# VH-VL binders against Protein ULTRAPETALA 1 (ULT1): the designs that were tried, part 8

Target 1, 237 residues: Protein ULTRAPETALA 1 (ULT1), of Arabidopsis thaliana (Mouse-ear cress) (q8gza8)
Amino acid sequence: MANNEGEMQCGSMLFKQEELQEMSGVNVGGDYVEVMCGCTSHRYGDAVARLRVFPTGDLEITCECTPGCDEDKLTPAAFEKHSGRETARKWKNNVWVIIGGEKVPLSKTVLLKYYNESSKKCSRSNRSQGAKVCHRDEFVGCNDCGKERRFRLRSRDECRLHHNAMGDPNWKCSDFPYDKITCEEEEERGSRKVYRGCTRSPSCKGCTSCVCFGCELCRFSECTCQTCVDFTSNVKA

## First folded at step 18 (VH-VL; from Y3 with heavy chain T31D)

Design Z1
Fold by ESMFold2, fold request of step 24:
Structure Z1 (fold): chain C 237 residues (1-237), chain A 122 residues (1-122), chain B 107 residues (1-107)
Amino acid sequence: as target 1 above (237 residues)
Amino acid sequence: QITLKESGPTLVKPTQTLTLTCTFSGFSLSDRGVGVSWIRQPPGKALEWLALIYWDDDKYNNPSLKSRLTVTKDTSKNQVVLTMTNMDPVDTATYYCAHLYESDSGYYFDYWGQGTLVTVSS
Amino acid sequence: DIQMTQSPSSLSTSVGDRVTITCRASQGIENYLAWYQQKPGKAPKLLIYAASTLQSGVASRFSGSGSGTDFTFTISSLQPEDVATYFCQQYDHYPYTFGQGTKLEIK
C-alpha cells in the first residue's frame, strides 16, 4: 500500500498517555490514534464505531451498524447523520467516546486537537509594513552538553543555519552561528523558551510562508512552497 | 474580514423562480468547518431559516419549503446560490445570507449580509 | 418545529434602566440558543451564543442566562444606541427557529 510516513507523526506522538487515560478502545496506529465512539438517537439507540484521529486534522469513522459500513470511511458529520440523530448537525457535541465508563462528547475531549488546529491559519505581524517570511524560533541541542540554543528563523539565511544545525549529528555549542560560545555559556531559562518570537503567542505553531529547503528535516505540515510541493508530489503515493 | 452580499432580482412575478447569489470574502467554502445559510424576513415578521450548505457539500433545507429550495455552491467564485421555485406574494421578504462556523459551542450565524428585498407581485 | 416565544413583545424604558427579555422554547434545547439585535433596515447582529457567551466585540452590558426551555437576556444599563428589536434563536434542531422579537424603545 502507498504510504507517506516520512512526513507524518507517529500515532504514539499525537497525545500524551495521560490525555488518553480511561478512554475505551484506544488503539495507537502508525499515523493515527483510534478510539471507540458512538452517536445516540431516540429512534435507533446507540450507533457504535471506531474513530481515527490523524495529525493532519482528518477524522475518519468506521461504523459497524451494518456489514456494508465496513467499506466506508465516514466523516463525523456523516456518521452523526447515519446514526439517525434527531438534532441539527452538531457532531462535535453529539458524537461521544467512553471515558471512565461515561459518554463524553468529542468537544469535551482532547481528540479534536488536530482537527481544530488544522482549521486555522498562522500569521505573524511584520514591523516593516510589508509581507515577510515568518517562522517561530527553534532550538538545537548540543551533542556534548545537551544545552539548547535558540535559532531565529526570520530570513532564508537564518533558516539555512538552523537546517544545517539540525542535519549535523555532532552539532555543539561552539558551532552556534550567532555568537562565539562554548558549553560553559548558561542555557536559556525554561520560562523564556516558551516564547518563540511570534507575535502575542508563547507557543507559536507555524509560519505565514515557507522558507524550507525541500528536505525531511525542514518540512512543515502547512508549507505550500514549490520546493515542498515538488518533494511531496515526488514521494511515493 | 468576513463579508457577505446578496444579489439578484428585487421584483419577481408569482409562479416565477427566484435565484439569489451570495458573494462573500474573508473565507472559503473549502475551509474546514464553514457553512453559509439563507434566512429571510417578511416585512414586520420574524426571521425564517431557509437553507444551509457546509464546506463538505452537506445541505439542509427548511422542511416547510423543501421541494421549492435548492442551494448550491461555487467555491472558486466564493458564491452560494439559492433557487426558490413557484414564488407567491407571501414570499415577499428581505433575504439574507449568513456565515456559520462549526464550533464547540454549536452552530450560529455570526456574520450576515446586508440583505436584499424581494417583492413578489404582478 | 420548536416554537420560540419571547416576552414581552414590546418594551419602553429609560436610559440607564435594566432591561430583561425572556425566551421560552417549546421543548428542551439545552444551551443551544443565540440572541440577536436588529435595527430597522439592517441585518441582525449576533450578541450572545450558547445562551450566555458574549460574542467578540459586544459590549459587556449585554448578558444571557438559562438552559433547557427558559432563557433570559439582560441589558444592565440601557444606552441610547440599544434601541432595536431583539430576537432569540434556537440551533438545537432543524429547522432553526427564531423568536418573534421584542421591540425595545426609550421613553
Scores: ipSAE 0.631, ipTM 0.840, lowest interface PAE 1.3, mean pLDDT 80
Fold by OpenDDE, fold request of step 24:
Structure Z1 (fold): chain C 237 residues (1-237), chain A 122 residues (1-122), chain B 107 residues (1-107)
Amino acid sequence: as target 1 above (237 residues)
Amino acid sequence: QITLKESGPTLVKPTQTLTLTCTFSGFSLSDRGVGVSWIRQPPGKALEWLALIYWDDDKYNNPSLKSRLTVTKDTSKNQVVLTMTNMDPVDTATYYCAHLYESDSGYYFDYWGQGTLVTVSS
Amino acid sequence: DIQMTQSPSSLSTSVGDRVTITCRASQGIENYLAWYQQKPGKAPKLLIYAASTLQSGVASRFSGSGSGTDFTFTISSLQPEDVATYFCQQYDHYPYTFGQGTKLEIK
């Protein structure tokens, strides 16, 4: 009797089922919750999209406004702009989800819980701890299929995954522990690889100010690689 | 505590370009949701919004002055720079930079710099 | 552009009096309105946002109301330190626009 201990999809812990029950288009992923969202323009009508909510506070919108729209991983603000909304930037109110058949602004939902928490932490941490180096998304090539796979470096665990992948000359898609990314999955389009999560500038091409030379999230005290050893030795000094 | 300070020339000749720098503390433009705006006020007159820049480098200018205004940011220095070309005596005003707060109900100016008086004169 | 019209342009009242200032928008702006206090030679200070929400640290004698096109700012009991020019500002559409201001003085 193989105990199918169902891999508790970490996404299932983000929100209570009761909180999501009346929302339209709910999909629980491995590390996110997805819902149907939209933005209304008086000129262009409703742009429909999918909103992913991450425990890190990140929000990603995939636009479905037209069959030919290739906009993916937009910020809510970028989606608002893309939708042709005529008002000033106020995506928390302009981007809506469907709850009980009605359009409800994101600001009136639980979906911004993690976003708001992350924003508060940034404001408090800037008083004492040096500018938290935000990591950009990184890509590692698969040794089996040659496709580049995206690594998000928003948590210590994600940083560890990337660190391990970079340290393994034989890294493969199948080595992803949580994301069942197979070599059969299509590679991310080059145009979308530009969205690397740079918090400083969307147009950042890897300037020196955006590069992390090591921080507590991406260096590991137990790691014997030279980069981690150097970092650990300098912090103790 | 959030603080902003405007710096730059206090006297500009007609047709010259004004460059003002807003230096701030207590927040970072690397912080999600943050923005900085420029507002001016002619002596004894109402406030006029000029431009703003968000943390994600999204920018907006007042259409009445759009061709003359440029806003840039240096996140590493906690600075926002306003440039205004072809200055005229009518552009004489106190120039303010302000913090844009992301609320559930949009963006408003919760903190202001002390302002800097810029006089345009031959 | 959205025009913001304040009334009155100037007001002289006595200490302890109730003060009322109105702001009208040329189009509906829902509740995306802020009120600022500006003392002579000083920068504006935020008092009210979202038409009726009091900014943290602001005295409770200040209040705002309204939605759509018509808004009201109130001082329940005027204090000597309240002598200033007051401005409304809409932040519903770009460009952001301000009212012409109301100069408040004490008799």
Scores: ipSAE 0.883, ipTM 0.956, lowest interface PAE 0.5, mean pLDDT 88
Fold by ESMFold2, last read:
Structure Z1 (fold): chain C 237 residues (1-237), chain A 122 residues (1-122), chain B 107 residues (1-107)
Amino acid sequence: as target 1 above (237 residues)
Amino acid sequence: QITLKESGPTLVKPTQTLTLTCTFSGFSLSDRGVGVSWIRQPPGKALEWLALIYWDDDKYNNPSLKSRLTVTKDTSKNQVVLTMTNMDPVDTATYYCAHLYESDSGYYFDYWGQGTLVTVSS
Amino acid sequence: DIQMTQSPSSLSTSVGDRVTITCRASQGIENYLAWYQQKPGKAPKLLIYAASTLQSGVASRFSGSGSGTDFTFTISSLQPEDVATYFCQQYDHYPYTFGQGTKLEIK
């Protein structure tokens, strides 16, 4: 019988072979597709690198060809800036790949599929009906210093970040997804932690939306909204 | 629905430092592709772009204002803060914050706050 | 810095008239050009981006065209609620820069 593992993707499953045809520098990895990419400036000419596309929507660029490059991994925006292009930040249009011998902007390729899907999820959650339904903020403690850092839970992706952080016994302040911080940053005062950022009240004693990722680390156990009550009541063992 | 609101002092003495806060809803600076910008408009004059900050903490300032500008974000509070040093009467203007979102057409100001008038005088 | 030269500086026309406003950039900006409407005491409202793309929820009587250095904004049939100042803005280079504006009035 055929087993469909549509939730798991490896590099060979990210794009159809036809979608990558004639594209230069294609390497299929375990969980990514890598291609040759570049960005052009009148001052420095072509900066050439390799772009990795991940199913999460993450994009990584390695800048190995530019003298003075300090890092090996860049976002597309950082690569555009590093290339010395004179224009404002517009990496979707200014970073290119080679298809059939021609430079093609990323915005006109399939390579942004997962990035755009990730951005669309965030925008839809914040802009549509989900904007009226707000789950309270939660906190995750650092393994090294014990300080707690605030996670917002306003989209499925934000809830996934919190879920993954709660499941990581070695989670550190440097793993914080919203800003670059270290253990040196001051923790929020306890009086500020009571404010949970939901639309119903400043302190939000319940939640209006909940998610579960099919594992023992389910946030429903402390939530009082009807969806969470129903889930908790119906899960028996 | 995206909304932004500027807050801070409306009267500042010359040489003082101005701090303005943009509080917003309907988006988060943890959202991929989002940015917030500051723009000002002196009475009866054209708009002048001041600064912007993206979700990934990348920042750009108007070069004409040298090192007077600092822009920071507090993602947990849905706030962006503009600090402008050494205020002068010529800095009297309505100050706006505005939303940017990454698109195939670049970044442009699709939603604006109502603005706050800041007067600089003795 | 890219200078945005807008003309005319003011315009007085009748309801139902066609309105045309031009904007010139001091160097090429491809199609990275936006048009805004600003009513007295209010923040600007985005009407058009990418030179010709109408923002969602904006009336179809508004349109834009052009690329490179020369751009045109048009109201096909002026309505009373269109009385405002209109600005062009380039977003191809930092610093972002705006035109001085065109004040539109009804005769």
Scores: ipSAE 0.602, ipTM 0.819, lowest interface PAE 1.5, mean pLDDT 80
Fold by OpenDDE, look of step 21:
Structure Z1 (fold): chain C 237 residues (1-237), chain A 122 residues (1-122), chain B 107 residues (1-107)
Amino acid sequence: as target 1 above (237 residues)
Amino acid sequence: QITLKESGPTLVKPTQTLTLTCTFSGFSLSDRGVGVSWIRQPPGKALEWLALIYWDDDKYNNPSLKSRLTVTKDTSKNQVVLTMTNMDPVDTATYYCAHLYESDSGYYFDYWGQGTLVTVSS
Amino acid sequence: DIQMTQSPSSLSTSVGDRVTITCRASQGIENYLAWYQQKPGKAPKLLIYAASTLQSGVASRFSGSGSGTDFTFTISSLQPEDVATYFCQQYDHYPYTFGQGTKLEIK
């Protein structure tokens, strides 16, 4: 019985100190490692930012390109776009970190270790058993405006709402019971749609969209509720 | 195994809107780093890139056709839809959808559908 | 847009011959170049990406080289099954652009 206790690697365990020693702007968080990063545009110059690397393979960039830039929790691709990079999407090569005083593309660093592993797992899991990567958040398109709206699957009621929406071929924004989402509201940015919950690390402090727990009522049982399924699936991942 | 299949009308009248659907298997648009692209090829001519959509809903259209093109995805159905308005006989081509793979060296078309011939004629 | 100029437009060679096709980009594209093979009535097949990396399952007689603006596709020993049109494609900038193609025939 290999206790695959998914060692919730604290940020300090994500990378060896030697691997990070020459990187600029290293901060070790509870469940992430942060480094200074940037992207260069021929037109606009260097956009500087902070890259957070999570054990899940998630990458989050907080932009510091200008004072007052409100761009937070960007994907590397979104940051690349935000920086005004003129090339096609190639963030692995276009986003750089500073190592030993030089700009080094992410693709040439150890920072993509978990990203690459997570990507391989997703590709392999789809090949074998239909293990539906259960995401904690789902999106349903509005029939009126065509915009995709986020459904949080944090409670039984939220799961019910999503279920109902999926079952309704005419579902629209106005059908949200609690969140007065209107068709006039902007669609969530793609960069944010990627984030569907917390890493469920023991050190997770949570956020408004972050749920580090499953269903409190059925989490420890062989519950078939979506909240529990999602929780269990994500913890094993 | 990754497979893609184009479906839609094979005959379109001038000024009408073309809607093509790419149905795929072996990957999901929920998968990180995945994209689907549309490419067309007029008979006996070179390939022309039309549009692409990524897993994170980032989209790009060929600027020469930008105003005419819309690309959308339905992740639950493993489908990508291309809409092209104001069709003209010059738009007669084999239309392909292709899988985009994220590499350290950017995105390229590693798998293609068989293509569907769309003829624009009165 | 980046223009891809492919040369020659057509080539007729003998079985066993070395085939060389060139592709020139109108601007530097580093190594973001792919080569495709398209047989009559079929979809393009990826042969090479990143200018020189052979796609999995592709015969070793195919190779690519180059960087920046000048790229070369080579078939070391032409086989009968290699009769096709070959395309280069840049994926450094949007819009992605293709060469005009090289039709390869056997004498």
Scores: ipSAE 0.858, ipTM 0.946, lowest interface PAE 0.5, mean pLDDT 86

## First folded at step 19 (VH-VL; from Z2 with heavy chain D57Y)

Design M2
Fold by ESMFold2, look of step 20:
Parts: sequence; C-alpha cells; structure tokens
Structure M2 (fold): chain C 237 residues (1-237), chain A 122 residues (1-122), chain B 107 residues (1-107)
Amino acid sequence: as target 1 above (237 residues)
Amino acid sequence: QITLKESGPTLVKPTQTLTLTCTFSGFSLSDRGVGVSWIRQPPGKALEWLALIYWDYDKYNNPSLKSRLTVTKDTSKNQVVLTMTNMDPVDTATYYCAHLYESDSGYYFDYWGQGTLVTVSS
Amino acid sequence: DIQMTQSPSSLSTSVGDRVTITCRASQGISNYLAWYQQKPGKAPKLLIYAASTLQSGVASRFSGSGSGTDFTFTISSLQPEDVATYFCQQYDHYPYTFGQGTKLEIK
C-alpha cells in the first residue's frame, strides 16, 4: 500500500489529489479509494464507518462498531438503515464524510462520480446493454511539414498505432499507418477535424483517456506505467 | 423515453385480492439508483402513497394498510407487481405506478403511468 | 405520519393574476417538498422539487419557496392552461404524504 506522490499509485486514476483534499481517513488502495464516512440518527447519534469507492461504480461500507458488531460489506442504503436514521431513504444526502472538519453529504462530494456515471449509462442516453467504449479520433502532427493526420482509435491495434506515433519525436507523414502518403497529401479541412467519429454523434467527445489510462482499449503490455502493467496482467477481453 | 403502464382487473368484489402489474420501459430495475412506487387516488380525494421498491430489493410500504400490501419485481420482464388483500369499497381508486431515481438533486416521482381505475363493488 | 395542510382548498382568479398557494407540514421536513399539477382525468405532473427547484421543461411562471414547515407555491401570471388541482408532497419521512389539493379555477 504505497502513498508516494512522485510515483503512480494503484488507485490514483480514480481521483486527483486536489479532489481528496482535507477529506478525513483517505486511503488509496489497489483499485479503490477509501474514506471515513458516517450517518447520524436523532436516537443513536453518529454511526461511523469506512466507504470504499470503486471505478465500477460500486460503493462498499464497512462499519467498525463496538464488540458484538458483525463486519459486513454494506451498501450506502443499508448503512443508512443500520445507523437507525429516522427519515426516509436518502443515503446520498444522509451519509456524510468529513471535509475540513465538517460533515458533508455524499451528494455534495466528488465521491459519487463513478456511481453516477454507471447509473447514467444504464438509465439514459445509452439505450443498449453493455455500452461499448468508444475512443474519439485523434491527430498526430508531422515533424517535417506540420500537417496533422487522423488516427482512428476503435480497436486495440489502432490505439497502439496512435500511442507509438505520439511517442516518436521524428514522426512524419510517410510513417502514417493507414495509407501510403507523403507530405504532398493535403491536410483535412479544419471544419472536418471537429468530427471525431464517435458512435453517438459526429461531435461526440468520446473517450478522453490517454493510451496508458482509461478504457481497456488503451492498455498495452510494452508500456511500463502501472496502469498498462495492471492491464496486461488482468485483461478480461 | 421513460414510460410506465398499469394493468390488471378494473372491477373486484369485496374481500378479493387485487393484483396490479406495472410494466415499464426506458429503464431497468437492475439499474443503480432506480425505484418504482405505487400511489393511489380515491375519486375526488388526495393521493395516497402505497409502496416503493428499489433496484437493490429494498422495500417500503405505508403502514396504514398494515400487511395487506406486497410489492415484488421481475427485473427481466421490466415489471413491478402490487398485491393488495381483502379489498373493500373504500379501496376504490385510480392506481398509479411511478418512477423514482436517487439523484444528487432529488428523491421525487418524476414519471407516472396513466393510472388504472379499480372499482370495488358487490 | 406528517400531515400536509394546503391553503386555500379552492381558488377562483382571473387570467394574468398572481396565484399563491401555501402548504404547511405538521413537523419540519427541511426542503424535502415537491409540488404537482394534476389536470382532470390525468396523472400528476411534477413542477417543483426541493421546495424551490423548477423541474426541467416547466414554465418559468411557476415558483416555490420555503423550508422547515411553511412552503409557498406561486404562479406569477395565471394562464388559461394552468386550471388544475395543485398538490404539495413531503418526501422527508415515510409514509410519503400529500396535501389535500388546491383546485384552481378561472373566474
């Protein structure tokens, strides 16, 4: 469990340092961020626990009560009920964390980012099961002429080609992988470059991840960053 | 987009058991944060909340109807079922199902079905 | 149970007039209050939640205010299509409860 600021940490891709500032009980784990949390009832006072936030959108709460309390992985709603809170189920508003010494409801924190993203994917805008990850098109500039060439990022191989091109300081039009071209070929019009080939719309921003971060399509065995190392050891598809 | 529709008998006799089905589209009850509720409105009277079931099977009912109510879901069929036992003429009402989402901004009934009138008469 | 009391029970006003409806909770409910419009033979339509937040797609002439126990719903300039019954609803405690309604008519 390493909290070195100069090195990539296992959970560091979930939140920026700034997003976790002043938050009590922060522990960055392998694939989660953990924080101290609680819920208050009029009758029983504060119930205190640890909340784990996962990139899948899962939220797990473990309550460390006095002797006689069984440790279970609870949902936030179950934790709210466990705390004896007398109001209706509103766990986003009733479960709190400590930021700068103050109780702050989860609904007003960044901690629900992944939960809300998974909910939005399922409940609106995406009408199909298991929405496919889609990278937008990207552009690489020629070292010789300065013209930009379009890379499609729809497959693992295409993402790899873009990754390699971005890492080549001497990349030029003749290195373009999709067609045999030279600097003589005209660059795309600026008006066309705004269209990135997203499956949702012509102007969709798509996946914003870098090659070493983000979706499964960006993870490569030859990259030494921790994200890519983890991907090659744990590939699911 | 999100739609809900109530179905079931429109006429029942006193003491019979009512079973109503809410069939919905545009969301799934396996989707995180989603709930479906039953609400009724007797003719010319206020709305009365009956029951609520969430995506995680958590359930809440109106205690004023005691244990007469059962709410269940079938996520694969996009259905929620209300069962109410021992029907009485005072239970004559329009029955609605409604969508609830646990959002950062609220916990309210944002989409409703058209409702179905159930008359209890001997 | 939290009782929700609306005032007035009915209201007859002219097109263009300001309409004010009040709702009182029998105990504090913070800002966990919604306002619904119901036209004859139709399901309720959500207008306002969190006491003062306008639902998307709802006309700006509708507004709400209040916190705790006393809440106000306002139509700034009554339009003919606003003829309906209006309900408040608390969602702070189970059971969720509704006001008895205010029937709005044009004189």
Scores: ipSAE 0.502, ipTM 0.760, lowest interface PAE 1.9, mean pLDDT 79
Fold by OpenDDE, look of step 20:
Structure M2 (fold): chain C 237 residues (1-237), chain A 122 residues (1-122), chain B 107 residues (1-107)
Amino acid sequence: as target 1 above (237 residues)
Amino acid sequence: QITLKESGPTLVKPTQTLTLTCTFSGFSLSDRGVGVSWIRQPPGKALEWLALIYWDYDKYNNPSLKSRLTVTKDTSKNQVVLTMTNMDPVDTATYYCAHLYESDSGYYFDYWGQGTLVTVSS
Amino acid sequence: DIQMTQSPSSLSTSVGDRVTITCRASQGISNYLAWYQQKPGKAPKLLIYAASTLQSGVASRFSGSGSGTDFTFTISSLQPEDVATYFCQQYDHYPYTFGQGTKLEIK
């Protein structure tokens, strides 16, 4: 009975030093190699994160898009979605690393050397369930000034405000309660518009603020918007 | 083997709502990386993408028809449902559902249903 | 929306001839292009994805090339069973869009 003690290949053996020397943010762990990665949204700018590559072919992304983003152990696809990328789903090309000062898609790097698509069947869905899902801030454009305004979605009331804003084609800054924001205030910089948020999965544990896009717990019972109705219908199915 | 089949009314009156069901086998919408899309084709015309839904409940509608389209899935029944409101004679077309799978270069339609002709007439 | 312009709209050729169809995108779509064959009264069938990758089970006489905005579909030797309408489709951006199609007939 040969104890195939799978020699946990040390992260140092995953890649040659020459292959990694031009990459930004390289950290060699015990059983992984970590690099800086990101995804670009035209709307939200660059979401920056840390990509871990494991000998098993697993990829894990820890998002650093904003201070306090608690999105950990994301799949590249989940990170792409989280970044708000407007293009079709293609994380291998949309997620990039910095090599020699340039953004290089993952598909053009050695980092996918161990990536096996067959491992996608393994329930990484369950491991991500333990990560504290951060609620994503949302933005709605003001019809008066054209500026996008942030909804933090930190409370049920704020979620309701966002929901109402999304349902109102004529929403404007002055519709915020208590003069929260005026049209005279500057728009937030694009770099700050990228926020950690829920994966918009019905299985998003702990999500309480992802109205219409989060888990069932994020829904208001009185919500009649089509998006919420559709989501709730899908969750029940 | 992956198979898809469209079902629903073949005749719809103007202003009514169309509901089509795609029943499929050979895959599950619980499988990561899987999606189902709806595409239509007016007689003698080009194909038009309508909507899609992924395993993670993420969905996209064609913006030109977004307000009229709803896509839902029932994973337990292996079904995806398309609802289109306010039908007009211009919406007369063969409606297809198709399987989406992730490649290294994104999602494409690798398997199609046979299609169902929907005629909108008074 | 990304517009896909396909040419020619129709083509009549002889058995054994080389057939070439072109598709142009209104903007760069990298290699996110698929080619479909549609026979009369049938659903489209995927032939090529990623601009140049042949779908499993598809005959080797079919090929695709191109990147960015300009793409080419080729049948090296036309067979009688290849009579169909061919479509290109981009899947780089939502909404996905198709070319207007090329009707291929045999003389």
Scores: ipSAE 0.357, ipTM 0.719, lowest interface PAE 1.6, mean pLDDT 84

